# Ledger of designs, part 32: VH-VL binders against L-aspartate semialdehyde sulfurtransferase iron-sulfur subunit

Target 1, 131 residues: L-aspartate semialdehyde sulfurtransferase iron-sulfur subunit, of Methanocaldococcus jannaschii (q57563)
Amino acid sequence: MRKRVYYWTDSEHINKPVISDTILNTGVKINILKAKVEPQEAFLILELFGSKETIEKALNYLSKFGEVEEISKVIKRDLEKCVHCGCCITQCPINVIYMDEDYNVVFKEEDCVGCKNCLKACPFKAIEIFE
Short names: E, the ipSAE of ESMFold2; O, the ipSAE of OpenDDE; V2, 0.75 times the mean of E and O plus 0.25 times the DockQ between their complexes.

## First folded at step 20 (VH-VL; framework fv_clesrovimab)

Design ba3 (from o4 with heavy chain A55P; at its last look DockQ between E and O 0.39; V2 from the best seeds 0.00; counts 0 for: pae E 2.1 > 2)
Fold by ESMFold2, look of step 20:
Structure ba3 (fold): chain C 131 residues (1-131), chain A 125 residues (1-125), chain B 107 residues (1-107)
Amino acid sequence: as target 1 above (131 residues)
Amino acid sequence: EVQLVESGGGLVRPGRSLRLSCTVSGFTFDDYAMSWVRQAPGKGLEWISFIDDKPYKGTTEYAASVKGRFTISRDDSKNIAYLQMNSLKTEDTAVYYCARDTYGSGYEIDYFDYWGQGTTVTVSS
Amino acid sequence: DIQMTQSPSSLSASVGDRVTITCRASQSISSYLAWYQQKPGKAPKLLIFKASRLQSGVPSRFSGSGSGTVFTLTISSLQPEDFAAYYCQQYNDYPITFGQGTRLEIK
């Protein structure tokens, strides 16, 4: 089984080998889809492989040293609510949201990993998640 | 109304091939993973194959009993899932159901909230 | 592979009875367990997911419990329409596997 999550480490734990310890303690396999590492913080998009029980144990372990946010499977934009303001562009860590030459905000939904940062940023609540 | 309708079953000799179709309606097919589950006469249920939705479109899994012989596919523009069954054996005799995976768990496969009524495949010499 | 074993394989009961069906996994599946009902000539119907969560439209006389390796489906007061086959399914890991089924028959 696989599951994608957003992982945020804080300054208290940035110097710890959290990913390798998680793998060693649980047996989960981890693929890093995106990493943004700064002196005080690290922001990761992780893909975990294993049984669902193994993945949940790994997520519990990761939560001790940072914040885990589940990535939505389906995300869509309501074009009647969207005013193309661009507030969501900077919130996409994998750059699937951009402004085209006509100043329209474009979502490449097929490339989206579902981290949901753009939902929080949209002041017009034009971005929907299907649960 | 959510509907799944299987077709393409029939009587075939061992070694032959069949292609099953699952035509869906009443939901956005692109958003859902699909599975095939079979039931031999008088027997229980056996999951045999799975095909994912976006973003993993085309990712598949198979039970060991059919791997290498069966191929699952989907055509999202037609709302159809397919099961190509090659090198059929008498042990493949069963009712074949297509089943819709549940939505929103964050995993590619879970449990099946809607099922078709099944199509019967009989493999006999 | 995770083997799912149901007990009993067959059970005879009267309308109004309380019935319990057990499903055992060969290894821990946490709570990743579903229950299905199948009437003769019909497709399976989802009853319970995540071991204990009732699917929409399923009567409240059905309930599920358990975690790890042992799970139960309980029907608190049998109705005539409940005489069917029942299957558990684990979805903890590939391959997805079902129990062998329990036939619930009228006595």
Scores: ipSAE 0.462, ipTM 0.786, lowest interface PAE 2.1, mean pLDDT 86
Fold by OpenDDE, look of step 20:
Structure ba3 (fold): chain C 131 residues (1-131), chain A 125 residues (1-125), chain B 107 residues (1-107)
Amino acid sequence: as target 1 above (131 residues)
Amino acid sequence: EVQLVESGGGLVRPGRSLRLSCTVSGFTFDDYAMSWVRQAPGKGLEWISFIDDKPYKGTTEYAASVKGRFTISRDDSKNIAYLQMNSLKTEDTAVYYCARDTYGSGYEIDYFDYWGQGTTVTVSS
Amino acid sequence: DIQMTQSPSSLSASVGDRVTITCRASQSISSYLAWYQQKPGKAPKLLIFKASRLQSGVPSRFSGSGSGTVFTLTISSLQPEDFAAYYCQQYNDYPITFGQGTRLEIK
């Protein structure tokens, strides 16, 4: 099983090995999809792997050191509205949107984290969010 | 009314292939993950495959007993889930059920709230 | 893999009886346990999910309890239509696994 989450932490915990401690204390595997670390705060997109019980333990552990939010949104692109302008590409924090050799926008929907950046960036409103 | 209808079962010889279909109605197909569960004659239930349609679209999982031989897929435009079965063995003989997965716990796969009537697959020499 | 063991494998009871079926997991599955009822020639029917939550439309005489490794399905007052096979299912981790089943027969 896997689950993706947003994780925020503040200056009090930014110097603590929270991710490593989570892994060691719960047995979960964590893939860091995105990390933005600033002096006073950090933002991470995490992909957790393990049993549901293990993942829940990990989320509970993480919540002691920061804010955790589950990622459950689905992004879809309306191909009839999309003109392949590419405005959404640079806004994707995990680079799952790209331009192919024919200058068509390609979106790896299965890897989307539902951050809505691309939705906001689309001047043609060709991107929709579900659930 | 939620409805799942399996088809494609039949009698085949070992080593042959068969494709099962699960046609669904009464709900938004592309909002739900689907699973195949089989039941050998006089035996219990065995989960064999899962296909997701949540943020992890396209994710598939298989039981060890069918991995490498069976392939689950779906056509959301037709409201159909498929199970391609290759290199069939006698032990694959069973009633095959398609089942709708739930997301009550917010994970990829949970329990199965709706089942089809099943389609029978018999593998015999 | 998580092994699910049901007990008993078969049970004879009378209408009106209180019946309890047990499901044991080889490792903790938290509360990620479902119960199904299956009648001959029919597909399984969901009864309980999350160990103790009653599925919509299921009679209140059915109840589930337990967490971790030991779970129970209870029928408070057995009805004629309750004679069937029952299966527990864990969905804590892949692969999804079922108990071997319990056949509830009329005494």
Scores: ipSAE 0.754, ipTM 0.920, lowest interface PAE 0.5, mean pLDDT 91
ESMFold2 (binder alone), look of step 20: mean pLDDT 90; pTM 0.927

Design ba4 (from o4 with heavy chain A33T; at its last look DockQ between E and O 0.61; V2 from the best seeds 0.00; counts 0 for: pae E 4.8 > 2)
Fold by ESMFold2, look of step 20:
Structure ba4 (fold): chain C 131 residues (1-131), chain A 125 residues (1-125), chain B 107 residues (1-107)
Amino acid sequence: as target 1 above (131 residues)
Amino acid sequence: EVQLVESGGGLVRPGRSLRLSCTVSGFTFDDYTMSWVRQAPGKGLEWISFIDDKAYKGTTEYAASVKGRFTISRDDSKNIAYLQMNSLKTEDTAVYYCARDTYGSGYEIDYFDYWGQGTTVTVSS
Amino acid sequence: DIQMTQSPSSLSASVGDRVTITCRASQSISSYLAWYQQKPGKAPKLLIFKASRLQSGVPSRFSGSGSGTVFTLTISSLQPEDFAAYYCQQYNDYPITFGQGTRLEIK
């Protein structure tokens, strides 16, 4: 099975090989969907593959060296509040939000990983993540 | 008032096909993964397939015993899950149950809180 | 695939008895185990999930315990309506698998 999570590290742990150690210690497979690494902190979107037990062990190990937050799999846009301004388009790390031929903002909800970037960026609070 | 009602069972010869239906009511079908589980006469339970909800794009999984012969599908507008059973064998003789996977966060799924009453499939020469 | 083995395969007991059914997994499944009751001619009914959590509407005389590879279902004071087959199910990894069942008969 697979699990998608946000992962944050701080300056205390940024120089540790946490991803490789997690794989070696648990046997989990990890795909990195996004990484933003700064000198003092990192933000990752990770996809973990394995049994539920293997994923649980991996998340426990990762949490020793950073913060883990589960990504919601349900996203909802309030079309009453949405004005198709496009602010969310640039915030999607996997590019599932685009503007169609009529200049309406469209979400490919089926491809969404629930990272919350578009929710935080919407000036009209039109986007919710249902958990 | 959650209800799951299977239909489409019957007597069929080996090599033939049947399509089972599971009509649901009393819950938001789009939000739930659905499974088929079968029970041969006098035997235990065997999970055979699931189809994920809308958030997971209706992905499917199959037990090895039926993979390549059975196809699970769903029509969310009609609240129906289907099991297309091709190339039937006598070993496929069973009561077929549809079952609702539980709704929740990623570790609270894959057990079944509601089951239909079952439909009988008999594959016999 | 994770094999689930139940013991005993059948059991006779009297009303009021404490009954224990064991389920063993071929590899660790953490606590991802459910228990079902199936009465003759009926569909299974969920009793326990996550090894020890009681499903809503299930009498408190039912309880579950265990983690890893060994799990138990306990009925603390057997009632006449408890005669049935009982199945464990792992949901740690695919394919989903069930134990072979335990038939509980009331003397």
Scores: ipSAE 0.136, ipTM 0.673, lowest interface PAE 4.8, mean pLDDT 84
Fold by OpenDDE, look of step 20:
Structure ba4 (fold): chain C 131 residues (1-131), chain A 125 residues (1-125), chain B 107 residues (1-107)
Amino acid sequence: as target 1 above (131 residues)
Amino acid sequence: EVQLVESGGGLVRPGRSLRLSCTVSGFTFDDYTMSWVRQAPGKGLEWISFIDDKAYKGTTEYAASVKGRFTISRDDSKNIAYLQMNSLKTEDTAVYYCARDTYGSGYEIDYFDYWGQGTTVTVSS
Amino acid sequence: DIQMTQSPSSLSASVGDRVTITCRASQSISSYLAWYQQKPGKAPKLLIFKASRLQSGVPSRFSGSGSGTVFTLTISSLQPEDFAAYYCQQYNDYPITFGQGTRLEIK
């Protein structure tokens, strides 16, 4: 089983090996899809692997040191509303949105991590989130 | 109304191949993970494979008993899930059910809220 | 793999009886357990999920309980249409596994 989550932590826990401790204490495997570490805070996109019970234990453990939020499963772009302005491209943390040679916005939906940044950035409300 | 309909079952000899189809209606197919579950005559239920929805890249998983011989796939444009069965064995004889995962959870297979009527596969010399 | 063992394998009961079927997991599965009913020649029907949550449309005489490794399905007052096979299923980890089944027969 797998689960994707957002993880935020503050300056109090940024110097603690929280990810490693989570793995060692629960047996979960963690793939770090994205990491933004600043002096006062950190933001991570995590992919957890293990049984549902193990993943649940891992999420509970992580929540002791930061904020955890499940990632939306599906993001869709309405091609009728999209004018290919490109506003969403720079907001994608994993660069799965890009402009092709014809200046059309291309979105690799299968690689989306559901961060919703593109949705917020779209002035035409052409992006929708589904569970 | 949610509906799952299996087809493609039949009588085959060992070593032969067969492809099963599961045609669905009544829900957004591409949002759901689909599974195949089989039941040998007079026996219990055995999960054999699933395929994730498009949001999870159509990842597949197989039971050890069929891994390397069976291939699950889907055509979202046609609302069909497939099970390609190669190198069939006598122990593959069973009723084969397609089933829908309740949440379309992709990476997480849960329980099955809707099942097809099943299609019978008989492998015999 | 997580092994699921049901008990009893078969059970005879009368209409109106209280019936309990047990499912045991070889390791903890938390509450990730489902119960199915299957009648001859038919596909399984979902009864309970998450160990104790009743599926929509299922009569209230069905109930599930348990966590960890021991689970029970209870029919408070057996009805004629309840005579069937019952299966538990864990979905805590791959591969998904079922109990061997319990046949509920009329006495």
Scores: ipSAE 0.718, ipTM 0.893, lowest interface PAE 0.6, mean pLDDT 91
ESMFold2 (binder alone), look of step 20: mean pLDDT 91; pTM 0.932

Design ba5 (from o4 with heavy chain T102V; at its last look DockQ between E and O 0.54; V2 from the best seeds 0.00; counts 0 for: pae E 2.1 > 2)
Fold by ESMFold2, look of step 20:
Structure ba5 (fold): chain C 131 residues (1-131), chain A 125 residues (1-125), chain B 107 residues (1-107)
Amino acid sequence: as target 1 above (131 residues)
Amino acid sequence: EVQLVESGGGLVRPGRSLRLSCTVSGFTFDDYAMSWVRQAPGKGLEWISFIDDKAYKGTTEYAASVKGRFTISRDDSKNIAYLQMNSLKTEDTAVYYCARDVYGSGYEIDYFDYWGQGTTVTVSS
Amino acid sequence: DIQMTQSPSSLSASVGDRVTITCRASQSISSYLAWYQQKPGKAPKLLIFKASRLQSGVPSRFSGSGSGTVFTLTISSLQPEDFAAYYCQQYNDYPITFGQGTRLEIK
């Protein structure tokens, strides 16, 4: 069985070997699909493999040292409301949002992980969540 | 209304091939994994194959009893799942159900919230 | 593979009776268990998922319990339409497996 999750760690636990400890304590296999690691926090996209019970135990262990969120959200931009101001660009932890050479804001929506940082930052409320 | 309709069953001799179809309606087929489950006469249920949704690249799995002989596939543009059954044996005689996997769990396969009415395959000399 | 064993294999009961069907897994499956009802000549119908959660449209006289290796389906007051075969299914790990079934017949 396979499950994908977002995982955030904070400064209190960033120097702990959380991934290796999770594997050793539960027997889960973990593939890291994306990572952004900074001195005070880390953001990961993890893919866990095992029985559902093993994955459940692994997610419970991970949640002791960070935040876990399942990948299930779709974020879309309303192009009629968007004025290409760029406020959302710095809020994307995986750099899905950038400005092109014509000064238009571009979303790589297929790479979006649904963290909602850009939604909170948009002053024109052009970013919405769909299920 | 969610509907699953199997077709393609019939009488066939051992060693021959048969292709089953499951035509679906009333839901967004692309978003759902699908399974085939069979039931031999007077016997219980046996899961035999699944195919994942489009987002998970149509990954497949098979029960050991059919692996190497059966192939599951899907055509999302036509809302049809298929089961190609090669090298049929008398032990493959059963009612074959297509079943829809539950939506939104985040796993490839769980439990089946909708079933078709089944199509009968009889393999005999 | 995870083997699922139901008990009893068959039972006879009267309308109004309380009945209990047990499903045992050969290893822990946490709560990843579903129950189905199948009437003769018909497709299975989902009753219970995640061991104890009632599927929409299923009468409240059906309930499920258990975790780990032992699970129970209970019908609190049998109705005429409840005489059928019942199957448990684990979905903890591959391959997906069903119990052998329990036939609930009219006494």
Scores: ipSAE 0.462, ipTM 0.791, lowest interface PAE 2.1, mean pLDDT 86
Fold by OpenDDE, look of step 20:
Structure ba5 (fold): chain C 131 residues (1-131), chain A 125 residues (1-125), chain B 107 residues (1-107)
Amino acid sequence: as target 1 above (131 residues)
Amino acid sequence: EVQLVESGGGLVRPGRSLRLSCTVSGFTFDDYAMSWVRQAPGKGLEWISFIDDKAYKGTTEYAASVKGRFTISRDDSKNIAYLQMNSLKTEDTAVYYCARDVYGSGYEIDYFDYWGQGTTVTVSS
Amino acid sequence: DIQMTQSPSSLSASVGDRVTITCRASQSISSYLAWYQQKPGKAPKLLIFKASRLQSGVPSRFSGSGSGTVFTLTISSLQPEDFAAYYCQQYNDYPITFGQGTRLEIK
């Protein structure tokens, strides 16, 4: 089984091997899809693999050292509402949204990790979340 | 109304191939993962394959009993899920159901809320 | 693989009876357990998910309980339409596995 989550940690835990400890203590496998590490904070997009019970244990463990948020299953863009303003592009942490040569917004939905950043950034509410 | 309709079943000899189709309607197909579950005559249910939706790149999983011989796929533009069955064996004889997967817990697969009527596959020499 | 064992394999009961079917997992599956009803020549029908949550449209006489390795399906007052086969299914880990089934027959 697989589950994607956001993980935030602060300066208190930034130097701790939390990801490795999670793996060793629960048996979960973790794929790091995105990592943004700053001196006092870190943001990660994690893909957890294992039984659902194992994944739950892992998420509980991670929550002791930072904030965990579940990622939505599906992100969709309403092409009727989208005006191709590009506001969502800079908010995508994995760069699956871009502007083409005709100044149209292109969204690689198959590569989306469901972080909802683009949804929040869209002034026209053209992006919807499905779970 | 959600509807799943299997087709493509029939009588084949061992070693032959068969492709099953599951045509769906009444819901947004590309938002849901699909599974195949079979049932041998007079026996219980056996999950055999899973395919995720496009948001998860259509990831597939197989039971050990069919892995390497069966291939699950989907055409979202046609609202159809497929099961390509190669190197068929007598023990593959069963009613084959397609089922819609539920994401109630936020995982790629949970339980099955809608099933087709099934299509019968008979492998016999 | 997680093995699911149902008990009993068959059960005879009368209309109005309280019936209990048990499903045992070879290892913990938390609450990731579903129950299905199957009538002859028909596809399975979902009854319970997450061990104890009743599927929409299913009569309230059906209930599920349990966690970890032991689960039960209970029919509080058996109705004529309830005579069928019942299957438990775990979805804690791949591969997805079902119990061998319980045939509920009229006494």
Scores: ipSAE 0.727, ipTM 0.903, lowest interface PAE 0.6, mean pLDDT 91
ESMFold2 (binder alone), look of step 20: mean pLDDT 91; pTM 0.933

Design ba6 (from o4 with light chain S31N; at its last look DockQ between E and O 0.61; V2 from the best seeds 0.00; counts 0 for: pae E 2.1 > 2)
Fold by ESMFold2, look of step 20:
Structure ba6 (fold): chain C 131 residues (1-131), chain A 125 residues (1-125), chain B 107 residues (1-107)
Amino acid sequence: as target 1 above (131 residues)
Amino acid sequence: EVQLVESGGGLVRPGRSLRLSCTVSGFTFDDYAMSWVRQAPGKGLEWISFIDDKAYKGTTEYAASVKGRFTISRDDSKNIAYLQMNSLKTEDTAVYYCARDTYGSGYEIDYFDYWGQGTTVTVSS
Amino acid sequence: DIQMTQSPSSLSASVGDRVTITCRASQSISNYLAWYQQKPGKAPKLLIFKASRLQSGVPSRFSGSGSGTVFTLTISSLQPEDFAAYYCQQYNDYPITFGQGTRLEIK
């Protein structure tokens, strides 16, 4: 079985080897799909492999040292309202929003975890998140 | 109302092929994973194949008994799931059910909240 | 593979009786277990998921319990419509497997 989750660590736990300890304590396999690590925090997209019991144990362990969020949210951009200004790009902590060579803003929607930072940044209210 | 309707069953000789269809209505098909489960005469239930929803690019899994011979697929625009059954054997004789997986767990496969009426496949000489 | 073994394979009971069916897994499946009812000539119907959660629309006389390797389905006051086959299913790991079934007959 496999499950994708967003994982956020805080300043209290960022200096702890949480991923390694989770694997050693539970036997789960973990693939890191995306990572953004700062001095005081980290954001990860994890893909966990194992039986559901193994994945459940791993998620319970991870939740002791950070926040776990299931990847089930859908982000959508209203292209009628979007003017490709790029204000949302700097607000995405996992960099799924970028500008191409033609100055069009591009959303890699499949990697989005629904943090809503880009929603607040859009001056034209072109971004919508569906749960 | 949720409806799943299987079709395409029949009598066929060993070594031949058959394609089953599962036509669905009453829900957003794109959001749901689907499975095929079969039941041989007088026997219990056997899960045989799974296809994930559109969000996971239609990933598939198969039971060992059918892997390499059966192919599950889906056409989301027509609300149809398919089971292509090649190289049929007498032990494939069963009622074949399509089943809708539960929604929203984040896993590929769980339990089945809605089932079709089944279509009978008989493989005999 | 996780093997699911039901007991008894069949049983006879009267309307109003309390009935218990047991399902044993060959290894731990946590609470990833479902129960189904199947009447002759019909598709299975989901009764219980996560070992103990009652599916919407299922009468409250049905209940489930257990975790790990041993699970039970209980019908507290048997009704005429409850005479059917019952199957457990684990969904902890691939491949998905079912118990062999329990036939519940009228005495």
Scores: ipSAE 0.444, ipTM 0.775, lowest interface PAE 2.1, mean pLDDT 86
Fold by OpenDDE, look of step 20:
Structure ba6 (fold): chain C 131 residues (1-131), chain A 125 residues (1-125), chain B 107 residues (1-107)
Amino acid sequence: as target 1 above (131 residues)
Amino acid sequence: EVQLVESGGGLVRPGRSLRLSCTVSGFTFDDYAMSWVRQAPGKGLEWISFIDDKAYKGTTEYAASVKGRFTISRDDSKNIAYLQMNSLKTEDTAVYYCARDTYGSGYEIDYFDYWGQGTTVTVSS
Amino acid sequence: DIQMTQSPSSLSASVGDRVTITCRASQSISNYLAWYQQKPGKAPKLLIFKASRLQSGVPSRFSGSGSGTVFTLTISSLQPEDFAAYYCQQYNDYPITFGQGTRLEIK
C-alpha cells in the first residue's frame, strides 16, 4: 500500500531528522518526491509505503513535527474553461505542466502528484480535484 | 447503474494461455482501481491481482500464486480490464471475478463494492 | 501474509435467531476489514466495510464490530434470505486475503 502526502515543517523542526525517525519508529518506507528546504521552513511531497496501519501510524508521527495533508488522487483540467494562459505552469513543483509550440498548455496527468498548486493558480477555475 | 461483465473463460489444457476481459459501465472507469478475485470449485475467495487507476500510473500487484504467469492491464478508452493468464495450471481452475476497488480510506486498495457475475476457467488435461 | 480465520466454518440457525460470525487476523489489521455475503452461483455482495460501516442498501439487521485482530459479523434477527456463505476480507496489506468462509444453513 502507498499514500501521498504534503508535509510542512517550521524552523523548530527543520533540523530534526523527522523523516528518518518516522521510518525507524513505524517501519514505513518513504519516497521523497519533492523537497523544498528553506532556512525557516520546509515543504515535502512524500510517498509512504507499507500497510495501511503502518502508514496511518507514520502520518500520526509526522503530524507531531509538522503539518500533514493528504494528496488528492485525481486532478482534471477542464479544456472548455482553460484558455491556455499558462498561470499554472510556474506553480507546478514537478514541472509536469508546460506550453507546447502552439502555446497550448499541456498537462501530464499521469505524473501529477496532486499538490493542488495549479488549481489555486488558475484564474479561470479550469482545474478540478477528485478524491 | 454500475455493471461489471467478465468474459473469456473456457476450457484449456495445462501450459496454455487465456485472456479474460472485464467490461465496465455506469461509472468513470479511469477513476477506479480494479481487482481480479477467483474462487475454485467449492472453495473460498482468493484475491489474485490489482491494477490502480491512472492517477497512480496503473500500478499492479499480484498474489504469489499467479505472479510471473498472470498480467493485469486496462484500457481506459474502452472501459475494459484484462487478465492475461499464461502457463495455466490445473489449480488455476476457478470462477474469475472482476471487482471494483474502493478508495474510501484514501489508500491504493480497499474493499470491493461491485463484482461481476464471474467467468469460469477450467484447466484440465 | 495476513491469515484470516473464520469461526465457525458452518452454522445452523433458524429464522429469527441472532447469529454471530467471528473473524480472526494473524496480525493487527486495525479496522481494515470487510464482510461479504455470497449465495450459490452468485458473486459476493459487500455488507460491511471498515469493520463496522454498513454498506448502502444492506439491511440494518447486519452489523460489524471489532478492531485489531478480532472481528464479528452479527445478524440480529435472521431472515430466510440470509442463509448463505459469508467471508471476511482484510485490506490492511498486500496480499489481500479472505477468511475461509462461514456457511450459514437453515436448521
Scores: ipSAE 0.687, ipTM 0.884, lowest interface PAE 0.6, mean pLDDT 91
ESMFold2 (binder alone), look of step 20: mean pLDDT 91; pTM 0.938

